# Ledger of designs, part 213: VH-VL binders against q8ixk2r445to577

Target 1, 133 residues: q8ixk2r445to577
Amino acid sequence: FFGMLQNKGLTDYCFDYNPPDENQIVGHQVILYLCHGMGQNQFFEYTSQKEIRYNTHQPEGCIAVEAGMDTLIMHLCEETAPENQKFILQEDGSLFHEQSKKCVQAARKESSDSFVPLLRDCTNSDHQKWFFK
Below, E stands for the ipSAE of ESMFold2; O stands for the ipSAE of OpenDDE; V2 stands for 0.75 times the mean of E and O plus 0.25 times the DockQ between their complexes.

## First folded at step 11 (VH-VL)

Design gd1 (framework fv_recaticimab; at its last look DockQ between E and O 0.86; V2 from the best seeds 0.61)
Fold by OpenDDE, look of step 11:
Structure gd1 (fold): chain C 133 residues (1-133), chain A 119 residues (1-119), chain B 112 residues (1-112)
Amino acid sequence: as target 1 above (133 residues)
Amino acid sequence: QVQLVQSGAEVKKPGASVKVSCKASGYTFTDYYMHWVRQAPGQGLEWMGYIKPNSGFTKYHQNFQDRVTMTRDTSISTAYMELSRLRSDDTAVYYCARSKHYGSGFDYWGQGTTVTVSS
Amino acid sequence: DIVMSQSPSSLSASVGDRVTITCKSSQSLLYSSNNKNYLAWYQQKPGKSPKLLIYWASTRESGVPDRFSGSGSGTDFTLTISSLQPEDFATYYCQQYFSFPTFGQGTKLEIK
């Protein structure tokens, strides 16, 4: 699966990553932005290694959850996917992070008009359902 | 064995376009990035961009962003690089080369395609 | 772009000599998560395609003689040929792949 990763509940919002320096893509937070299908900021891939890859850089970036955090941060992909980079995209659309045992939810960023994907306890909310478009 | 076989030499006039092909064999074409690197006579290596054959996603160096187009045909495991609005300083040997997504260098290269641009 | 600077640009040596080529990057090529340096070395002979020698700064590609070795970390790297053989006279390039690939300007190793 690859393309825009769109949220079901937060209509018309997709995973988005736009690092300030394209020569240093790691360490920044993945956000949500209106799905526009333009450029390279919204192109992701879900792999057989359970990675969510950011397909605009080489080496590729992979979404990771750092210890104690609930945000999605870009790391470099590795030959063997580390535990904090493993996600399960379920048939019902839920995106489950194996290490934290939480689900990725579209949420409003604190004190902001922007949105971000955050780890939350798994529910049946459409804000925790995702699909590739 | 892994092989990358490129199309033959090209001679072009300034302002024209050239399209070079790179046929891959001996491995799963869609599992690797395909890069294009050129080398002007007596000069070093210059990365032009890459294509990921599985999705067709491309990334070009900014120096070529407005002139280069990389494509692929997965049915025949072939990558293409088209460079338009050619000028004399585009004269070079053009290589295709593969790499893994996590980056471990370019382990296999095509034999190179000489492109000569002259009036 | 990450700038790669090789030294020397050229050198002459004899068969049996120990040869050292250095490469400096404009920023660190070390990734903290895996403690790997995203640096490769290539050999290119006239009229031929580049050949991968070393990756991850110090790992030899399969089939590469053990007289070739890579060392260094962060921004400073070295390619060493312990005992130069006749077939080793060529141009060598370093490359970073921490970001979009860039190459050093090359080092031409000629026979003395």
Scores: ipSAE 0.432, ipTM 0.843, lowest interface PAE 1.5, mean pLDDT 93
Fold by ESMFold2, look of step 11:
Structure gd1 (fold): chain C 133 residues (1-133), chain A 119 residues (1-119), chain B 112 residues (1-112)
Amino acid sequence: as target 1 above (133 residues)
Amino acid sequence: QVQLVQSGAEVKKPGASVKVSCKASGYTFTDYYMHWVRQAPGQGLEWMGYIKPNSGFTKYHQNFQDRVTMTRDTSISTAYMELSRLRSDDTAVYYCARSKHYGSGFDYWGQGTTVTVSS
Amino acid sequence: DIVMSQSPSSLSASVGDRVTITCKSSQSLLYSSNNKNYLAWYQQKPGKSPKLLIYWASTRESGVPDRFSGSGSGTDFTLTISSLQPEDFATYYCQQYFSFPTFGQGTKLEIK
């Protein structure tokens, strides 16, 4: 699948990535932002390798979770998807991170009006449900 | 096996447009980015931009952003580059070349299309 | 843009010589997570399209002779031809693919 990756519970919010420098896309946090349909910062692809690819850069970025962290960080995609870049988009809409055994949840950033995707213990919350638009 | 075959040489006047085609064969067209690179006579290689064939998403180098359009037709595995408002310094050989999404060297190049812009 | 600087711009050498061409980038091309340098080397003969020789800074492309080797990391890279053959007289380019591609200005290798 490709398009905007939208949250069910936090309606009208999508995965978004806006690196400060187009030549340095690695290492910044993925955020949630109002879905706008332009496709530049919100264009992601879910692949048969279980990657979530950021397609507005070459080489493409792939969402990863670094060891011991709960934030979704941009890495470069590789020929074979590393384990920390593998997510399962399940039939119930949950987005499961295999290596950590946690689910991606829409969350409010501490002391902020902004939102981010974070790893949390898996629940049946609509804030852990995702779909492509 | 893998082959990128470009359209033939073009002679254009200043102010005109040129559209170069690049037909891919021997691989799954939508698995690779298609880049366009030009080379003026006696000069080095200049990257112009790319297209991701499955989505049609493009990115152009700033120097060409207002004059270049890159498109594709996935049904015939063909990429296109159109350069408008041609100037004499656009005289060059134009290449298509492929790369993998995760970043790779350009392992296959088209044969090149000579575009000559002269009054 | 990531700027790629090659040296020398031209070089004369004889068959059998060892040749070294240097490429320097304005930013590190090393991705620490996979320990790979996103750098390629190409050979181009007159009237022909470029041919990929080396990728990941040091990995030879299939069918490229053992006399070609790449080395370096970060910002400084080297292409070495250990024993020049007649067919090696060409122009050589480095290219980064850590971000939107850019090329070095080229090194013309001529027969002496």
Scores: ipSAE 0.607, ipTM 0.871, lowest interface PAE 1.6, mean pLDDT 92
ESMFold2 (binder alone), look of step 11: mean pLDDT 93; pTM 0.944

Design gd2 (framework fv_recaticimab; at its last look DockQ between E and O 0.63; V2 from the best seeds 0.00; counts 0 for: pae E 8.6 > 2)
Fold by OpenDDE, look of step 11:
Structure gd2 (fold): chain C 133 residues (1-133), chain A 119 residues (1-119), chain B 112 residues (1-112)
Amino acid sequence: as target 1 above (133 residues)
Amino acid sequence: QVQLVQSGAEVKKPGASVKVSCKASGYTFTDYYMHWVRQAPGQGLEWMGYIKPNSGFTKYHQNFQDRVTMTRDTSISTAYMELSRLRSDDTAVYYCARSKHYGSHFDYWGQGTTVTVSS
Amino acid sequence: DIVMSQSPSSLSASVGDRVTITCKSSQSLLYSSNNKNYLAWYQQKPGKSPKLLIYWASTRESGVPDRFSGSGSGTDFTLTISSLQPEDFATYYCQQYFSYPTFGQGTKLEIK
């Protein structure tokens, strides 16, 4: 699965990553932005190793959850995917983070008009449903 | 055994285009990125860009972004690099090389394709 | 782009000599999460394609003789040939892959 990773509940919003320096892509937060399909900022891939890869850069970036955090941060992909980079995209559209046992939910960023994906307790909310387009 | 076999030498006029092929064998073509690196006579190595065979996603170095096109045919495990609006300073040996997603170090290389641009 | 600077550009040596080539990067190639340096070394002989020798700064590629070793971390790296053999006369390149690939200018190792 690859392309734009779009949320079902938050209509027309997709995973988006735009690092300030293309030679230093790690350490920034993945956000949600209107799906536009232009450029590489919204191109992601779900792999057999349970990674969500950001294909804009080499080496590739992989979405990770750092200890004690509920945000999605870009790390470098590794030969063997670390536990904090493993996700399960389930048949019902839920995106489950194995290490934290939480689901990825589209949410409003605090004190902002922007949106971000956050780890939350798993529910049947459409804001926790994702699909590749 | 892993092999990358490239197309033969090319001689072109300035302003023309050249398309080089790279056929992969001995491994799963879609599991590795395919990069293109060139080397002018007596000079060092210059990375041009890569293609991800599964999706066809490409990334080009800014020096070539307006002139280079990388494609692939997964049915025959072949990658292509087309360079347009050729100039004399495009004269070089062009290599294809594979890498994994976790690092763009190149464990296998094609034999190289000599492209000569002269009036 | 990350700039890679090799030294020396060329050197002459004899069979059996210990040879050292250095490479400096314009920024750190060390990734804090896995503590790996994204640096590779290649050997290239005239009319041939580059050959991978070392990756992750110090890991030898399969089939590479143990007389080749890589060391260093951060921005300073070294390729060492402990005892030069006749087949080792070639041009050597360092390459970073912390970001989009860039190469050093090369070091030509010639027979004295």
Scores: ipSAE 0.471, ipTM 0.853, lowest interface PAE 1.3, mean pLDDT 94
Fold by ESMFold2, look of step 11:
Structure gd2 (fold): chain C 133 residues (1-133), chain A 119 residues (1-119), chain B 112 residues (1-112)
Amino acid sequence: as target 1 above (133 residues)
Amino acid sequence: QVQLVQSGAEVKKPGASVKVSCKASGYTFTDYYMHWVRQAPGQGLEWMGYIKPNSGFTKYHQNFQDRVTMTRDTSISTAYMELSRLRSDDTAVYYCARSKHYGSHFDYWGQGTTVTVSS
Amino acid sequence: DIVMSQSPSSLSASVGDRVTITCKSSQSLLYSSNNKNYLAWYQQKPGKSPKLLIYWASTRESGVPDRFSGSGSGTDFTLTISSLQPEDFATYYCQQYFSYPTFGQGTKLEIK
């Protein structure tokens, strides 16, 4: 799959990545932003290695979750996908992180109008359901 | 066995365009990135860009972005690089090269295509 | 762009000599998450395409003789040929692939 990765429960919000330096894409957090499809910030590829790739720029990034953390951050993609970069997009729309055994959920930051994807215990919430558009 | 076979040498006048082909065999064409690298006479290697054959997505070095177009035909496992508005300093050998990953080394190279731009 | 600087630009050596070629990058090529250096070495003979020798700074490509070795980390890298053979006279390039690929200017190794 290639496209915008959209949340079912948080309607019209998509994965978005806008690093402060276009040539230094590693180490920043993935956010949720209103889906618009303009520019390069909202296009991701789901690969056969179970990666979520930010591949519209060079270098390509792959979404990862570091051990003990719940935030989705950009790492460099590797030839063989590391375990912390593997996500299963399941038939029910849940986005399951294999290493942590948790699901990606749309969440609002405290005291703000900003939204981010975070790892949470898996539930049947529509805020944990995702699809490519 | 992996092979990258490029089209033959070209002689062009300034202002023309050239389109070089790179036919891949011995592997799944859509699983690997295809890069283009050129080498002017007596000079080093200059990366021009890549295409991801699965999606057709391209990324070009800014020095070529206004003149280069990279395409592919997955039905015949062939990548193409077209360089327009040729100048005499575009005279070079043009290589295709494969990588498994965009942030990886180039494990197989085509034989090169000599493009000569002269009046 | 990450600038790659090779030294020397050329050198003359005899068969059996030990040769070192240095490559310096303008930025670190070490990615801390996987502890790998994104650096490759290529050999190119006249009229031929480049041939991969070393990747990840020190990993030898399959079929490359063990007299070729790579070392270094961060910004400073070395290609060593422990005992030159007649077929080793060529131009050698380093290349980074941490970001947009860039190459060193090359080191021409000639017969003395």
Scores: ipSAE 0.008, ipTM 0.661, lowest interface PAE 8.6, mean pLDDT 89
ESMFold2 (binder alone), look of step 11: mean pLDDT 94; pTM 0.956

Design gd3 (framework fv_recaticimab; at its last look DockQ between E and O 0.06; V2 from the best seeds 0.00; counts 0 for: pae O 9.0 > 2, placed apart)
Fold by ESMFold2, look of step 11:
Structure gd3 (fold): chain C 133 residues (1-133), chain A 119 residues (1-119), chain B 112 residues (1-112)
Amino acid sequence: as target 1 above (133 residues)
Amino acid sequence: QVQLVQSGAEVKKPGASVKVSCKASGYTFTDYYMHWVRQAPGQGLEWMGYIKPSSGFTKYHQNFQDRVTMTRDTSISTAYMELSRLRSDDTAVYYCARSKHYGSGFDYWGQGTTVTVSS
Amino acid sequence: DIVMSQSPSSLSASVGDRVTITCKSSKSLLYSSNNQNYLAWYQQKPGKSPKLLIYWASTRESGVPDRFSGSGSGTDFTLTISSLQPEDFATYYCQQYFSYPTFGQGTKLEIK
């Protein structure tokens, strides 16, 4: 799949990546922002290696979660996807992180009006349901 | 066998445009980034930009941003680089070269296309 | 831009000599998560396109003679030709691919 990765429960919010320097994409957090499809910030590719790739950088970025953490951060993609970069987009729309056994949920950033994707225990919440637009 | 075959040499006047083609064979065209690199006579290698053929997304070096357009036609596995408003210092050999999505050296290069810009 | 600086600009040597070319980047090319350096070396003979010799700083491309080797990490890298041959007359470039690629200015190797 290629496009905007949209949340069902948080209506019209999509994965968004806006690093301070477009040439230094590693280590910043993925956010949720109103879906607009303009520019390069909201286009991701879901691959047969179960990666979520940031589609406009070279080397490409791949979304990762470090062991014990719940935030989605940008790493560089590798020839073979590391375990912390593997997500399963299931038929029910859940986005499952294999290494942690947790699901991606739309959440409010603490003390903020901003939203971010975070790992949480898997539930049936619409905030854990995702689809490509 | 992987090959990148470029269009032939061009002679242009200042102010004109040139469009160089790069036809890929021997591999899946949409699995690799295509870069364009030029080399002025007696000079080093200068990266101009890339295209991701599967999506058509491009990134251009700032020195070329306002004059270069990179495109592709996936049905014939061909990438294109067009440089407009040519100046005499655009005289160079222009190469296409491929890389992997995860970053790699350029393992295959086209043979080069000489573009000469003169009055 | 990540600036790549090569040294020397030119070098003369005899067949059989050991030759060393250095390359310094303005920013570390080492990615800590995979412990790899995003650095390549190319050979270019007059009138020809560049040829990939080394990638990941030290991995030799298939078909490249084993007299070519790469070393270094972070910001300082070296290409070594252990026993110079007549066909090694060329210009050599280092190149980073940690971000959009940039090349060193080149080292012209002349064989006596």
Scores: ipSAE 0.550, ipTM 0.861, lowest interface PAE 1.9, mean pLDDT 92
Fold by OpenDDE, look of step 11:
Structure gd3 (fold): chain C 133 residues (1-133), chain A 119 residues (1-119), chain B 112 residues (1-112)
Amino acid sequence: as target 1 above (133 residues)
Amino acid sequence: QVQLVQSGAEVKKPGASVKVSCKASGYTFTDYYMHWVRQAPGQGLEWMGYIKPSSGFTKYHQNFQDRVTMTRDTSISTAYMELSRLRSDDTAVYYCARSKHYGSGFDYWGQGTTVTVSS
Amino acid sequence: DIVMSQSPSSLSASVGDRVTITCKSSKSLLYSSNNQNYLAWYQQKPGKSPKLLIYWASTRESGVPDRFSGSGSGTDFTLTISSLQPEDFATYYCQQYFSYPTFGQGTKLEIK
């Protein structure tokens, strides 16, 4: 699966990553932004290694969850996907993080009108359902 | 100075294809996005899509998704736009235009290529 | 697509006049994360390609005369020419690049 990763509950919002330097793409937080499909910032791939890959740049980036955090951060992809980079996109649309045993949820950023994907306890909320478009 | 120089005017029959070129100079070709915009006679501007020359990644407007192909040759700093299955309402001036980022204005434009589709 | 609506579609003015063109977007073009409005203004003369005048709603492109200014936020934007010069008679377009780029229908500024 590849393309825009769109949230069901927070309608018209997609995964978005726009690092300040395209040649240094790691270390920043993945956010949610209005789905527009323009630019490489909203293009992601779900791979057979259970990665959410930002592969329009070299070196390739993979979404990771750092220890003790509930945010999604871009790391470099590795030959073997590390545990903190493994996600399961389930048939019901839920995006499950294997290591934390939590689901990715569209949420409002603190003190902002912006939105971000955050790890939360898994529910049946549409804000935890995602699909590629 | 930055320049975008496009290929010459084209006259095509309905059902045919046209391929327009846009040669960039005066800047690093792979550091910018290249957009294509068309303008029918006496009408406004219509965005068709873009290519990121550094990777070849493309994004097309839905109205052209099945008919347009954007490519580039980085060795000669040239972008190409091919539109197939032409019809009369494809008659327009086609522009290439660069932008620094996907979400920024188009700061430099080609001179335009007139494509006429007529039986 | 985000729809851009310009007003007026055409107007006549004289050299020295203050001219105002309005652009409305069907959705807000303000991004809260950077507090920028993803809106540009272009000038196009007959037989020529468009020329970028304003970006981020209010920032003038290099080389653009001071008499051109952009203002507005959210869904309502304005291009102002403080004192019209002979070379300013042209068609003007607003553009949003918050999503897939879309343009207003244009405003033709003619000599009175």
Scores: ipSAE 0.008, ipTM 0.648, lowest interface PAE 9.0, mean pLDDT 92
ESMFold2 (binder alone), look of step 11: mean pLDDT 93; pTM 0.942

Design gd4 (framework fv_recaticimab; at its last fold request DockQ between E and O 0.86; V2 from the best seeds 0.82)
Fold by ESMFold2, fold request of step 13:
Structure gd4 (fold): chain C 133 residues (1-133), chain A 119 residues (1-119), chain B 112 residues (1-112)
Amino acid sequence: as target 1 above (133 residues)
Amino acid sequence: QVQLVQSGAEVKKPGASVKVSCKASGYTFTDYYMHWVRQAPGQGLEWMGYIKPNSGFTKYHQNFQDRVTMTRDTSISTAYMELSRLRSDDTAVYYCARSKHYGSGFDYWGQGTTVTVSS
Amino acid sequence: DIVMSQSPSSLSASVGDRVTITCKSSQSLLYSSNNKNYLAWYQQKPGKSPKLLIYWASTRESGVPDRFSGSGSGTDFTLTISSLQPEDFATYYCQQYWSYPTFGQGTKLEIK
């Protein structure tokens, strides 16, 4: 799959990544922003290696969750996907992080009016359902 | 085994366009990014941009952004680079070269295409 | 752009000599998460396309003779030819692939 990764519950919000320095794309948090399809910030690819790739940069970025954390952070993709970069996009739209056994949920950032994807215990909430557009 | 074979030399006048092809064989064309690099006579290597063959997504160096177009035809495993509004200082050898999505050196290069721009 | 500064621009040496070429980047090429430096070295002979020698700063490409080695980390890198052979007459380039590629200006190696 390739395109904008949209949330079912948080209508018209998509995965968005806007690194402040094109020469340093790693280490920043993935956010949710109104889907617009303009520029390079909202294009992702889900691969057979279970990666979510930020594919408008070379080398490509791969979304990871570091052990014990719940935030989605950009890493560089590697020849073989590290365990913390593996997600399963299930038939029901849930996005399951294999290493943590948790699901990606659209959430309001603490003390903020902004939204981010975070790992949470898996539920049937529409805020845990994702699809490519 | 792996080969990148480029189209033949071109002689052009200022203001014209040139389109160079790069035919890949011996590997899965869509698994690798295709880059274009040029080298003016007696000069070093200058990166121009790349294309991701599976999606057609391109990124161009700022110096070429307004004049270069990179395309591909996956059915014949061929990448193309077109440079328009040619100037005499565009005289160079133009290379295609491949890299992996996770970043790699350019392990295979085309043989180069000489483009000469003169009146 | 990440600037790659290569030195010397030219050098002359005899068969059997040890030669050293250096390359400095304007920012670190080390990804601490995988402990790899995103740097490559190429050899280019007159009239030919470049040939990959070294990647990840120190890993020799298949078929490259053992006399070629790469070292360094972060911003400072070195290509060493431990025993120069007649076929090593060429120009050598470093290249970063941490971001969109940039090359050093080249080092022309002349065999005496």
Scores: ipSAE 0.716, ipTM 0.900, lowest interface PAE 1.2, mean pLDDT 93
Fold by OpenDDE, fold request of step 13:
Structure gd4 (fold): chain C 133 residues (1-133), chain A 119 residues (1-119), chain B 112 residues (1-112)
Amino acid sequence: as target 1 above (133 residues)
Amino acid sequence: QVQLVQSGAEVKKPGASVKVSCKASGYTFTDYYMHWVRQAPGQGLEWMGYIKPNSGFTKYHQNFQDRVTMTRDTSISTAYMELSRLRSDDTAVYYCARSKHYGSGFDYWGQGTTVTVSS
Amino acid sequence: DIVMSQSPSSLSASVGDRVTITCKSSQSLLYSSNNKNYLAWYQQKPGKSPKLLIYWASTRESGVPDRFSGSGSGTDFTLTISSLQPEDFATYYCQQYWSYPTFGQGTKLEIK
């Protein structure tokens, strides 16, 4: 699966990553932004290796969750995916992070009008459902 | 065995376009990135861009953004690089090269395609 | 782009010599999360395609003789040929693949 990763509940919002430095793409938070399909900031790939890859960069970036955090941070992909980079995109649309055993939820960023994907306890909320468009 | 076999030498006039092919074999074409690198006579290596064959996603170096088009035909495991509006300084050997999604360099290269641009 | 600077641009040596080529990157190629350096070395002979020698700064590609070794971390890297063989006379390039790949300008190793 590849393309825009769109949230069901937060209508018209997609995974978005636009690092400030193309030569330093790791360490920044993945956000949600209006799905626009322009450029390369919203192009992601979910692989059989349970990775969410950012194909805009080479080598590819892979979304990871750092210890103690609930945010999605861009890391570099590895030959063998680290545990903190493994996600399961379920048939029901839920995006499950294996290591934390939490689900990715579209949420409002604290003290901001922006939105971000955050790890939360898994529910049946549409804000935790995602699909590739 | 992994092989990248490129199309033959090209001679073009300025302003023309050239399309070089790179046929891959010996591995799953869609699992690896295909890069294009050129080398002008007596010069170093210059990365032009890459294509991710499974999706067709491309990324071009800014120096070629408006002139290069990279495509692929997965049915025949072939990557293509088309360079338009050719000029004399485009004279070079053009290589396709494979890389893994996580890096580790370009482990396999095509034999190169000489493109000569002359009036 | 990340700039790769090799030194020297050319050198002459004899069979049996120890040869060192250095490469400096404009920014660190070390990834703290995996402690790997995203640096490769290539050998190119006249009329031939580049050949991958070393990746991750110090890992030899399959089939590469033991006399080739890579070292360094961060921004400073070295390719060493412990005992130069006749077939080693070629041009060598470093490459970073931390980001969109860039190459050093090359080091031409000629026979003395």
Scores: ipSAE 0.899, ipTM 0.948, lowest interface PAE 0.5, mean pLDDT 96
ESMFold2, look of step 11: ipSAE 0.692; ipTM 0.894
ESMFold2 (binder alone), look of step 11: mean pLDDT 93; pTM 0.940
OpenDDE, look of step 11: ipSAE 0.881; ipTM 0.945
ESMFold2, fold request of step 13: ipSAE 0.621, 0.669; ipTM 0.874, 0.890
ESMFold2 (binder alone), fold request of step 13: mean pLDDT 93, 92, 93; pTM 0.940, 0.943, 0.945
OpenDDE, fold request of step 13: ipSAE 0.895, 0.893; ipTM 0.947, 0.946
ESMFold2, look of step 13: ipSAE 0.655; ipTM 0.884
ESMFold2 (binder alone), look of step 13: mean pLDDT 93; pTM 0.944
OpenDDE, look of step 13: ipSAE 0.780; ipTM 0.922

